VH-VL binders against q04399r243to374. Designs and how they scored, part 2

Target 1, 132 residues: q04399r243to374
Amino acid sequence: LINGKSSDGETIKIGFNTEYLLLRIVNSGMSGTQVFHLDGFQLIVLEADGIMIKPFIVQTINLAVGQRYTILVKLKSDTSFIRMINGCNKMMGYITKQWWFYKEGAHLDLPKNPNDVSIEHLPGFTKAELYR
Below, E stands for the ipSAE of ESMFold2; O stands for the ipSAE of OpenDDE; V2 stands for 0.75 times the mean of E and O plus 0.25 times the DockQ between their complexes.

## First folded at step 1 (VH-VL)

Design x04 (framework fv_daxdilimab)
Fold by ESMFold2-Fast, scan of step 1:
Structure x04 (fold): chain C 132 residues (1-132), chain A 120 residues (1-120), chain B 110 residues (1-110)
Amino acid sequence: as target 1 above (132 residues)
Amino acid sequence: QVQLQQSGAEVKKPGASVKVSCKASGYTFTSYGISWVRQAPGQGLEWMGWISAYNGNTNYAQKLQGRVTMTIDTSTSTAYMELRSLRSDDTAVYYCARDWDSSGYLFDYWGRGTLVTVSS
Amino acid sequence: QSALTQPASVSGSPGQSITISCTGTSSDVGGYNYVSWYQQHPGKAPKLMIYEVSNRPSGVSNRFSGSKSGNTASLTISGLQAEDEADYYCSSYTSSSTLVFGGGTKVTVL
């Protein structure tokens, strides 16, 4: 997915006929939990910490330090873009960063402020995980 | 809760070295970074560099490369900043600050500062 | 020398709003949403007031707000109060993976 450093607001192009996304997400940081969400999509979890598991569906994934998941996402045929929300919580509050997937040839109309969402209000978020 | 306790004021002669300590408490030391920022009398803030408390990786301001060394001691939750070949224009209050996310760009808690005076 | 440009001073009366600018380049303020603002009272360590352009830490009054347009970030203090009298510094991450500060702005409450 994302290689190295991505600034807030980056876009990721996907093929015109993409029907499924396979994403590997990792909390490679040494502090704080991370939250992963795709706005309007269900996440089908296929692997946890490198081990194949019985697939299950969630809306949001909370990642402790070192955790990793492999996620399958089914795209709608009319999808032009997908907003990916990544949140990182520390003792001073929450940082929410946004990235967008867009299909080749689409016009992408992006929000101006990436901090317009609250991590606590994402479906499936658990508050106990914010403070470690 | 979170505290950064810095060592006391020091007076040094030009050409000497100074080593300032910053003892952290109230959080998991190895989960954050420590940045060092100095402020000469009546002047603004100057970032000196950053160290990860997880693995000891450092990133120094270009102007100070070769003169500054930052280290950690995880057994005592203490960060150190050593500045060598001191000049009179190194006279400043030296602050340590906790880096949010170990990225070197956001400082949520600061030590109270250590005054280092360089005079003949 | 500071890499980011701030006005040396800004003044206002109690209850008014003031704005402090912080101008950089596309390799710092304009290139990243990693702008922070710090408040420093005389003889004290700086205190984080705003991070990542517009976010407030817990305990910071909502009278403080941040924004950015192009290469210029701004700190706005509404309902100015006597205790807001202090020096304010902006900072930004750079394309060289370093941090730079602005020269600082002295806010006077008249």
Scores: ipSAE 0.000, ipTM 0.527, lowest interface PAE 16.3, mean pLDDT 78

Design x06 (framework fv_daxdilimab)
Fold by ESMFold2-Fast, scan of step 1:
Structure x06 (fold): chain C 132 residues (1-132), chain A 121 residues (1-121), chain B 110 residues (1-110)
Amino acid sequence: as target 1 above (132 residues)
Amino acid sequence: QVQLQQSGAEVKKPGASVKVSCKASGYTFTSYGISWVRQAPGQGLEWMGWISAYNGNTNYAQKLQGRVTMTIDTSTSTAYMELRSLRSDDTAVYYCARESFWEGYLDFDYWGRGTLVTVSS
Amino acid sequence: QSALTQPASVSGSPGQSITISCTGTSSDVGGYNYVSWYQQHPGKAPKLMIYEVSNRPSGVSNRFSGSKSGNTASLTISGLQAEDEADYYCSSYTSSSTLVFGGGTKVTVL
């Protein structure tokens, strides 16, 4: 299992025997909404704001300031890498960052431009959710 | 139905510029990118560049840097490609094509019918 | 000159299988799993047949399949039919965040 990290452009190794990722994500900023997505994977939400909940599945999570979630992600047997997309709505617009998880020894097929991701077009994202 | 409607054929003199339009319909314009691809008579396909209909960010083929400009008008769901300092070897059919951004990268699931641009004196 | 190498032509009889190769380098075909194949009939715009090496769009016959080994991607057309007679182009994402096309292959159904 891997605990969540937040580092722009980081590539994170996971063991070749990893079947699940357990991620704790939090919007610890003072302003702005965060958007979280793992490309090609569904997010199983286990805990919201420190409280265990009945699990539910989403493709993208919107986090208001101070919100936190515990998310379980089941890896496919052929998973070599996972692209993690995190976007923040700042005063001057959106800032999007991406990271990759990869199994030790896997070949990485990574796009060269790390900032070419649009958070507003992620599955399940709507602008209305950022202000509610 | 997804459609990309391109402007009509043009004939230009060497040194002139041309601006081709591509009007999108049948989908949310700002959710996809638009690439421009040209094909000289009897020749193969050549990628010219890409523009995001979401934020207007562009990425151009290195050979065309400084000569090409791609823009969007979200109010009319239209993409434009302007090519300057035209030469006879710019004679080609110019296509706009939609990128399936969330289903792949730089793959083109829908194409316009093409705009023939002839450059001759 | 095209960035990716394809044979100029491939011929087959109805019902046969044919394969078209697309050879690049480690900075395009060999480096990324973003290879697409397009079919173009005379006077028409290209049509996407395969994306991300081996995926078919909805509505594309399962007679078309894609694969990749090292720096070479391949398009295979099984059960060749008269309507498959067309030009076929491969494309690949590059380490410069651009796209390049192959020179094209004319498929003739005899």
Scores: ipSAE 0.000, ipTM 0.522, lowest interface PAE 16.5, mean pLDDT 78

Design x07 (framework fv_daxdilimab; at its last look DockQ between E and O 0.06; V2 from the best seeds 0.00; counts 0 for: pae E 16.0 > 2, off the site)
Fold by OpenDDE, look of step 2:
Structure x07 (fold): chain C 132 residues (1-132), chain A 121 residues (1-121), chain B 110 residues (1-110)
Amino acid sequence: as target 1 above (132 residues)
Amino acid sequence: QVQLQQSGAEVKKPGASVKVSCKASGYTFTSYGISWVRQAPGQGLEWMGWISAYNGNTNYAQKLQGRVTMTIDTSTSTAYMELRSLRSDDTAVYYCARDLDIVATFYFDYWGRGTLVTVSS
Amino acid sequence: QSALTQPASVSGSPGQSITISCTGTSSDVGGYNYVSWYQQHPGKAPKLMIYEVSNRPSGVSNRFSGSKSGNTASLTISGLQAEDEADYYCSSYTSSSTLVFGGGTKVTVL
């Protein structure tokens, strides 16, 4: 579930002039490490478990059960869509879902849920993390 | 003001096709979607399908797959719904409605006045 | 797609509060916060009364409110008035990226 929704391919509208996304993500599941990735974007981590930390950049975030992160994403001027990839680790069967951010007024075809995503092959997702 | 102007009533024979139009005005056509909902006499609302005026993507009700086609003309801000292989149980008032989401179907804030389509031998 | 389950009819006296239920599954009502309610008077097009479970469009009376618990959404009409007599339909987004309506509820003001 993402924001209480079980579906794949959900969309989130963002403002046309959006320059940054501030995302607060939490793994509220009962079990399993969650993986979070934005295709083609770096994640600036600002806060961990409610505590402001020295910012660091990653391509992929792993969230253990109960973990919370605040991440900042800088958008490019030509950004129209952002593919968000969320999934579970190997233990959970690499279940993968894709959501989309889209800017108002954009005229691009949104891909219809391509099945070409594998969590284990996400940038910055190390093999060691696959077993967490 | 937002308006959805639908084409006039149609009388068709079984096996024929009907194409209903829905001309939108009063808003940016390509910033919304259009859904089609029909209502048989004395019956409830039935969602038929949805089309995005943003990218032309469509999603149809399963029971109508293969028989329905939704299209848009952005130059005239008009949406079209074609239903083929008509049968008597297709007799209904057909509504177009503005969907507030351009990439998915959720809810409709403005409705056309409806188009009665009668299928009779 | 099976319709969401609504009571066939609900009645109340002027000034009373009535509630219409809309029961689905975890694949629709219970799975998303995209439940909407529509009011339809005879011979008229439906009117959006509630969207996303509990939000009211501009121009809709605050007498109308929506909520959800589990797989059941509810529309409450407080201070029932004669003009509220109509058919009411719930709808929900589904896991198949489609929309489903309830069977409708006829509200009668006694």
Scores: ipSAE 0.000, ipTM 0.621, lowest interface PAE 12.5, mean pLDDT 87
Fold by ESMFold2, look of step 2:
Structure x07 (fold): chain C 132 residues (1-132), chain A 121 residues (1-121), chain B 110 residues (1-110)
Amino acid sequence: as target 1 above (132 residues)
Amino acid sequence: QVQLQQSGAEVKKPGASVKVSCKASGYTFTSYGISWVRQAPGQGLEWMGWISAYNGNTNYAQKLQGRVTMTIDTSTSTAYMELRSLRSDDTAVYYCARDLDIVATFYFDYWGRGTLVTVSS
Amino acid sequence: QSALTQPASVSGSPGQSITISCTGTSSDVGGYNYVSWYQQHPGKAPKLMIYEVSNRPSGVSNRFSGSKSGNTASLTISGLQAEDEADYYCSSYTSSSTLVFGGGTKVTVL
């Protein structure tokens, strides 16, 4: 579930003048590592488990149960929307969901295709870290 | 008025090293990255690697891993690229270019004029 | 990462439109909106013409436009002029956090 919703393709509106996106993400599930990715963007990690850290850059974040991160994303001038890709393991397989951030006034003809993106192929995904 | 001033042309023998400098001016050096791109005579552009001027993080083209080192000096706003164990096929013009931001390599809005490195026996 | 595929050459007459293709994979052109195009005249450094697929830097003519579909990006030059004769390179961010150029396209104005 993302924010209590199980549906794919949900959207989140962001302000027209937004230059940076600040996200606080947490795996509040009971089991399984969650995978978080924003398609076409690098993630600047500012906090890990509630502690400010020296920022580091990743392409994809793995969150074990109870882990949390604060991330910063620099939005590009051409960005009308951002595809958020979330995945989790299920019986050693993966289930993916796609949500969208979109700027106020953007056209909402969103590209959606769960088969276009597999979490195994996400930049920076490391299968071995699912059990760390 | 962004400028990237590169060091002068060099002639080297096989097996030697070369270190090219790239002095930045007209912008906040630590807010961007520097990419290095080379072009052999009559050939296309080849990305060599990138360095963040914010924290010194690097990423190199796999072909050059182990032979290239990129560094920065924030006090002089200067980036350096060193290529070791030179071969004749390293003869090229070497460009530095300002990269989008401090976190990754994306696109290069300002380029140096290039530094010709000739490797001959 | 393999170089992105561009045609070796494209030609057109003054006033016509031409299009240069740049084909990669889902791990670069298809997966990211960080495709750029560079123009290079002989003996000069490359110049950024298009960034983030379709944006023009200030000072670049609106005769240049960019787009992509699937794994293929395109640069279109409308109203072709003599000064457009140059080599053109595409580039893309990749899934390994690297950057790759296309092989280059020589544009000839007839």
Scores: ipSAE 0.000, ipTM 0.526, lowest interface PAE 16.0, mean pLDDT 81
Fold by ESMFold2-Fast, scan of step 1:
Structure x07 (fold): chain C 132 residues (1-132), chain A 121 residues (1-121), chain B 110 residues (1-110)
Amino acid sequence: as target 1 above (132 residues)
Amino acid sequence: QVQLQQSGAEVKKPGASVKVSCKASGYTFTSYGISWVRQAPGQGLEWMGWISAYNGNTNYAQKLQGRVTMTIDTSTSTAYMELRSLRSDDTAVYYCARDLDIVATFYFDYWGRGTLVTVSS
Amino acid sequence: QSALTQPASVSGSPGQSITISCTGTSSDVGGYNYVSWYQQHPGKAPKLMIYEVSNRPSGVSNRFSGSKSGNTASLTISGLQAEDEADYYCSSYTSSSTLVFGGGTKVTVL
C-alpha cells in the first residue's frame, strides 16, 4: 500500500504503479468538524481512533475534534490525478481546501482551481453529520 | 492463466451439511478475496458471502448467518464453503468467484464452473 | 424478491441498441460506484462484462457500455448480435458491506 508524498503545498506525488492509497486522517483542531472527500472515489474505512473496525465504505467522512480514521482508496486504472477536498467548519462559517495527488509519469498540468468549493455539495455530506 | 477449480456435484439429505472446495491457480492467492454465489434452478444469482485470502476475514449474507462458514487454506490456495442444516430450497449451483479486493466484496472477474448441490428427501 | 430491479426481458433485432436498467436505492446503486454487470449463457458460469459502473475488462467488446444516474445503473449493448442472447445480471455493493444482485434480464435477439 502506498501513501502520497508532497511535491509542494498543493500536490502530492504517488508511485507510478500505485493501486491503493492508504490515508491516515486526523482532526487535530481545537474546534470544529472536518470533512474529507476524494473526488470520484469511495473511501474504505479500516480504522477509527486507533482501533481496527469491520471495513465499510463512504463517499465522504466527517471527523469531530480529536477523531482519526485510516482510509483505504482503490485507484482506477486510468487515474493520473486525484483531487482531495478538506472542509472545516469554524465560528465564521465553512473553510475548504483542496490538494491533488498525481501519479509519477503524468503530466503536471493541473486543471484550473475553482475559486470556491461548498462542502454541502460533496457526495455523502449532510448537516446532521457535521454536528456529531 | 487464472483458474478456480471446484469440487464435484453432491447429493444430500435435509439436515445434512455440505462443504464445497475451490482451488485457485494462476495468480497470487493472498492478494484477492473469494466470494460465493449460488443459483437455484431457473432462478437468479444470490450472493452468500466473501472471504479475504489475505487475512481470512469473512462477511456473510444475513439470511445465511449462522448456517454458513467460509475458510481458506493458503498452503493449497483453496477456499471452502460449508453450508449446514440443508433444506430443499438450498438446491442450487454454487459458484466461487475471485473478488478483486482483500478488504471488501466488490466484483468478480473469474468464476469457477459451479458445483451442483441437490438436497432431496 | 431481488434487491435490485431489472426488467424481466428485453428484445431487439440484430444491429439495434438495447438498454437494461438496474434500479436500487441510495444505500446501494445510488451510494457507491461499485456496480457490475454479468452475462450468463445457459449452463455456463457468469462472465464479467462491466465493473465499477462503466469499465470494461480486457476481451469484452466495446459494444457493451455501462452508466449510472442517481439510483439507476444501465447496461447498453450496441450493434446487437445473436451471441448476445443471454441473461444479464447487475450487482452492487451495499451500505451493509454486502453485495446484492438484480433479478436478471433475459435478452432475446429476434
Scores: ipSAE 0.007, ipTM 0.576, lowest interface PAE 10.8, mean pLDDT 79
ESMFold2 (binder alone), look of step 2: mean pLDDT 94; pTM 0.955

Design x09 (framework fv_daxdilimab)
Fold by ESMFold2-Fast, scan of step 1:
Structure x09 (fold): chain C 132 residues (1-132), chain A 123 residues (1-123), chain B 110 residues (1-110)
Amino acid sequence: as target 1 above (132 residues)
Amino acid sequence: QVQLQQSGAEVKKPGASVKVSCKASGYTFTSYGISWVRQAPGQGLEWMGWISAYNGNTNYAQKLQGRVTMTIDTSTSTAYMELRSLRSDDTAVYYCARDEYYDILTGYLFDYWGRGTLVTVSS
Amino acid sequence: QSALTQPASVSGSPGQSITISCTGTSSDVGGYNYVSWYQQHPGKAPKLMIYEVSNRPSGVSNRFSGSKSGNTASLTISGLQAEDEADYYCSSYTSSSTLVFGGGTKVTVL
């Protein structure tokens, strides 16, 4: 969890001149996998479990408990908002949460009801993507 | 209380098909998956496959692909497992088990089990 | 046939600690932290004892613990009691997104 909060629709400010996002994502949960996706963007994987790897591109990352990745995302010059989707599997079922990155100074005209997204419907999701 | 009520014992001849039911109660059916596990007499456990109670997506063990079909009826909170072209080595107790609802990405966790359905295949 | 290797039987006296091993490969036990252990008494359905290598469900005695090193997972039962006499099965997620079980271990309390 990038902001440490459980509420959907939370916003995360990035600098006005930001051209790249470098994200470190970790499944710090104890009992389920996590799915990470940025709507409309490719994820460039630079590190897996703390080890530098040859960069590769995916649309969605699946994280087992304790797994971590460093992800690079290139923003377009006209990008003001980026929807981040985090899917968490828990003992009582699964939960999908949404967060928004927005550039400082952008108008925050977010959808009134950013709805839950099924993990299965994330673009680029594969059932074995987490595994070799 | 969580309950998985399975259909009664079946006796079949080789080449026949069997369809076992598993009626769930005591929880939100569509929030969990159902896995099927069988156990031949005196033998160990064998995973047969999984079905999502939310959307009916399935994942079957390689050995059974083409012979098994799993379905759900959300109106009755019931899961079904049909096994075709029965052989004598299909004689087993067949269990349904509640599995966390998540795509097959996770490790398949069986927190509640049905009591089992004995299927005997003999001529 | 089982994909994961367990000893056929393990015995101990009341109060003793026993350990059951479950050996696979890097494509199952060694590759994922999704190892579960199930206890089965004669004529009964299995019961979940350990999940995700070392976690206990509520209601399972703290005498049961799980661990993993490389391609081998282990279930340890401390303070062995008569009611622990049962068959124990390990299971693991696989690189093919399937589940495999071990062959089972019969625990006898002397």
Scores: ipSAE 0.000, ipTM 0.531, lowest interface PAE 16.5, mean pLDDT 78

Design x10 (framework fv_daxdilimab)
Fold by ESMFold2-Fast, scan of step 1:
Structure x10 (fold): chain C 132 residues (1-132), chain A 125 residues (1-125), chain B 110 residues (1-110)
Amino acid sequence: as target 1 above (132 residues)
Amino acid sequence: QVQLQQSGAEVKKPGASVKVSCKASGYTFTSYGISWVRQAPGQGLEWMGWISAYNGNTNYAQKLQGRVTMTIDTSTSTAYMELRSLRSDDTAVYYCARDYEVTIFGEVTYDMDVWGRGTLVTVSS
Amino acid sequence: QSALTQPASVSGSPGQSITISCTGTSSDVGGYNYVSWYQQHPGKAPKLMIYEVSNRPSGVSNRFSGSKSGNTASLTISGLQAEDEADYYCSSYTSSSTLVFGGGTKVTVL
């Protein structure tokens, strides 16, 4: 969506002068809840299930199967990299994936090995039933 | 423990249809997807398509669109793959394999970690 | 059917290291980190050896490693053993949300 492509575990390039990210996220999974978080940023929710709503701010979004949100994120002027965390509920717990947004011209000094992230400790995380 | 059990070998005439079954056990069927992969004798692997075991959403290889249908029966934890208008070059071992979707952008990674033993389908006159 | 290019055959002696390449385009191997490698012994179903370029499933020997550079992914088998003699297939997610396989590589242990 951001640069015309969706990626898992890859870097996503954004323009040098990007001040806002507009993200459309969806849980198109089979039966598990998905979790979305951007390290160091508040998420401004603009739409739920394709319908404009009164904007509200959260740190973490829990998506039940079929839920969709449009999110606005305001970047800091000196932001070069943003870590995006996605957690997907499976029978044996959660599988965590991460992506990195980076501004054009930034050095690619990303961590060689990602840190183990416990999504249960993210601000605003809601524990879901394993099959909901 | 975790396994996929496939139906037995089939012999069909050109123009017929075949329906292969894949029964899951040892895990929550509706938390995964099932990919179907075939392999002609002495040839490589060919991905045919994928089905969600939760809602039955499918994604088929372009080459097989119009000839293949994938379905699920959640009450028996079974996936099915039906191939129609069979030709001699459809002779192959047909595999089902478990995989999953993990991205918020709706991408299916097709990481096939558990495979059935295969079903040989022979198409001959 | 060979959307991804692999060498037909690779051989090595016990204890040596071998590498199998898998070359695609920016619409598959080069565009996504969803490259997997499968091992297949004669008459058996494929076994997942590597997923998402470089990750090993539980139970897969650390002698197997994966990497990617541009449009080419690679599987490396170190300390080659007789049981490694098999066909190896790479696969990749595509910009059409489908999956494609490589043509396969026959590994022979001399």
Scores: ipSAE 0.015, ipTM 0.596, lowest interface PAE 7.7, mean pLDDT 79

Design x11 (framework fv_daxdilimab)
Fold by ESMFold2-Fast, scan of step 1:
Structure x11 (fold): chain C 132 residues (1-132), chain A 129 residues (1-129), chain B 110 residues (1-110)
Amino acid sequence: as target 1 above (132 residues)
Amino acid sequence: QVQLQQSGAEVKKPGASVKVSCKASGYTFTSYGISWVRQAPGQGLEWMGWISAYNGNTNYAQKLQGRVTMTIDTSTSTAYMELRSLRSDDTAVYYCARGETVEFYGSGEYLYEDAFDIWGRGTLVTVSS
Amino acid sequence: QSALTQPASVSGSPGQSITISCTGTSSDVGGYNYVSWYQQHPGKAPKLMIYEVSNRPSGVSNRFSGSKSGNTASLTISGLQAEDEADYYCSSYTSSSTLVFGGGTKVTVL
């Protein structure tokens, strides 16, 4: 199983025959809640804050400072890239960023509109979780 | 030991409704989903829909949306399939079958089916005037 | 009109190997590794023979194997036996979170 890490502006190569991604997502910021989403994919949560939990499925994860999740993602056979969307609640409002996983050997084109997402419109987003 | 027991054969008039039951035993009912698959005489298999025994969520085949309802009773480990406004071309053997359901605990969800490892013996529903 | 295309019939002699194809699109067979195969004898419920393209449930003979290339999945029965005479159906998960079946293939053992 491949362990994928990403940050804003990064692209991460994954193996050509990869069918599953195991991701460890951490809010390492000093202040502010983060929202994590993979466009077109469900997130299977396996661990919360370093502890194994009964697995559950979500489309969007909210992380307070220092929180972490281990997530399993099942890839589609024709996947050449996966768009990752990260939203941050900062003093000046929401900041939405995106970056990509790319399969080795696949065509590598950046999306034409990298700023076409809004945190409020992400599947599974709840305003109460972000503002609480 | 793992079994799905279906209700007996039914004969209905066009325009009536039918409700078929499927009682599970030998496994944890809420860890799986139940699909319904029908087969008209001499014809192939047709998937009708899926219900999660975990949370009651359903997915129906587009052709049957509006006419079919699937429900569960977790206290008796029983799944039900009701088909309304029956037509003669609804004459078929109706099977229930066990498939894996996606676990859900939070906001956002996804259900899928890929294989049915345990099948009921089938319920013949005949629609005739 | 079934969603997945299978040959109507396939015949073989005892001890021979036969293959049944199941052709779909990139939104079902080609897009997912969730292809299953079922065996159905007259008057009986279907029996799962293969799941997730090539996996065999416990109790299913190793004479049965599955594979996939592009939009086409295949079921191969080696060492054909009289009891293999049955109808065989493929099925696939779809991009609409639904499931579709092939039209079925009648296997005759001569």
Scores: ipSAE 0.000, ipTM 0.513, lowest interface PAE 16.1, mean pLDDT 77

Design x12 (framework fv_daxdilimab)
Fold by ESMFold2-Fast, scan of step 1:
Structure x12 (fold): chain C 132 residues (1-132), chain A 127 residues (1-127), chain B 110 residues (1-110)
Amino acid sequence: as target 1 above (132 residues)
Amino acid sequence: QVQLQQSGAEVKKPGASVKVSCKASGYTFTSYGISWVRQAPGQGLEWMGWISAYNGNTNYAQKLQGRVTMTIDTSTSTAYMELRSLRSDDTAVYYCARESYTIEWGSGTEVDAFDIWGRGTLVTVSS
Amino acid sequence: QSALTQPASVSGSPGQSITISCTGTSSDVGGYNYVSWYQQHPGKAPKLMIYEVSNRPSGVSNRFSGSKSGNTASLTISGLQAEDEADYYCSSYTSSSTLVFGGGTKVTVL
């Protein structure tokens, strides 16, 4: 759940000159793990569960119930849209939801089918579940 | 109806502290940031700082570092602004305002437009 | 001192168009599309008229429009009316993750 947003197709505007995106991500659900990914971007993890850590880079974050991460993302000047993928673990699979960041001033031309990607096919996805 | 209701006028002596409240209603309090803006009599608007209603992260104007503290109480949907070591030039109307941005990313959240404003709280510092 | 430069006053007759400028630097107005305009009548809180350079909130007259060129943003009021007489402030996000206001412009309808 990102800032109370859990519905597919939500759009989030970012500044035209944004060089870095800082995100606080939390799994506030009652059960199941959550997966977070920004399509085409590396995630620099700065903070885990409220504690500053030595930064490390991943493509995808797996969040157990109650886990929180502060993540830094470096944007390139040609970035107009960023697809954010959030998956919730359910028995026998994942339910995937998508959100879009878009740079201010960009022409909005969102993909027609937001549910055409499998969580298991995300770069850096691991099958290891953090049950703690 | 989306509203921000502020506490009443205050009169303080130099060196005292003042704490202004801002109670939100009609929207999900934790989904928006609250900025504080002041206006001295006959003068323009001055941004004081911002607080996240989600996690309480703050970002203060450089001139007010060390004198201002912003807090939130999510159980009552209320934001607070405390200004310490009051001087006569702190006499102003203090406004709270909701940021139009609904996303939050810790202390680095970009400050956008203010779509809903409180009516203002007059703080008079007299000697 | 105000970080953004606005003219102290602008005047016009009913039905005319007026424009208010707001000049900053590449670290605020020129660097970001987070420019807003507020209208303030005496004794009242500011009202958002334009956000993100040129967008108008629901309920704001289409006589109000915003634009930006380089380090200067502009608010244009067409078909000037008596009720437009007010103080107008611009604001912008900055590279220091703060917000700054212009000094304000008093609009007089003659």
Scores: ipSAE 0.000, ipTM 0.525, lowest interface PAE 12.9, mean pLDDT 77

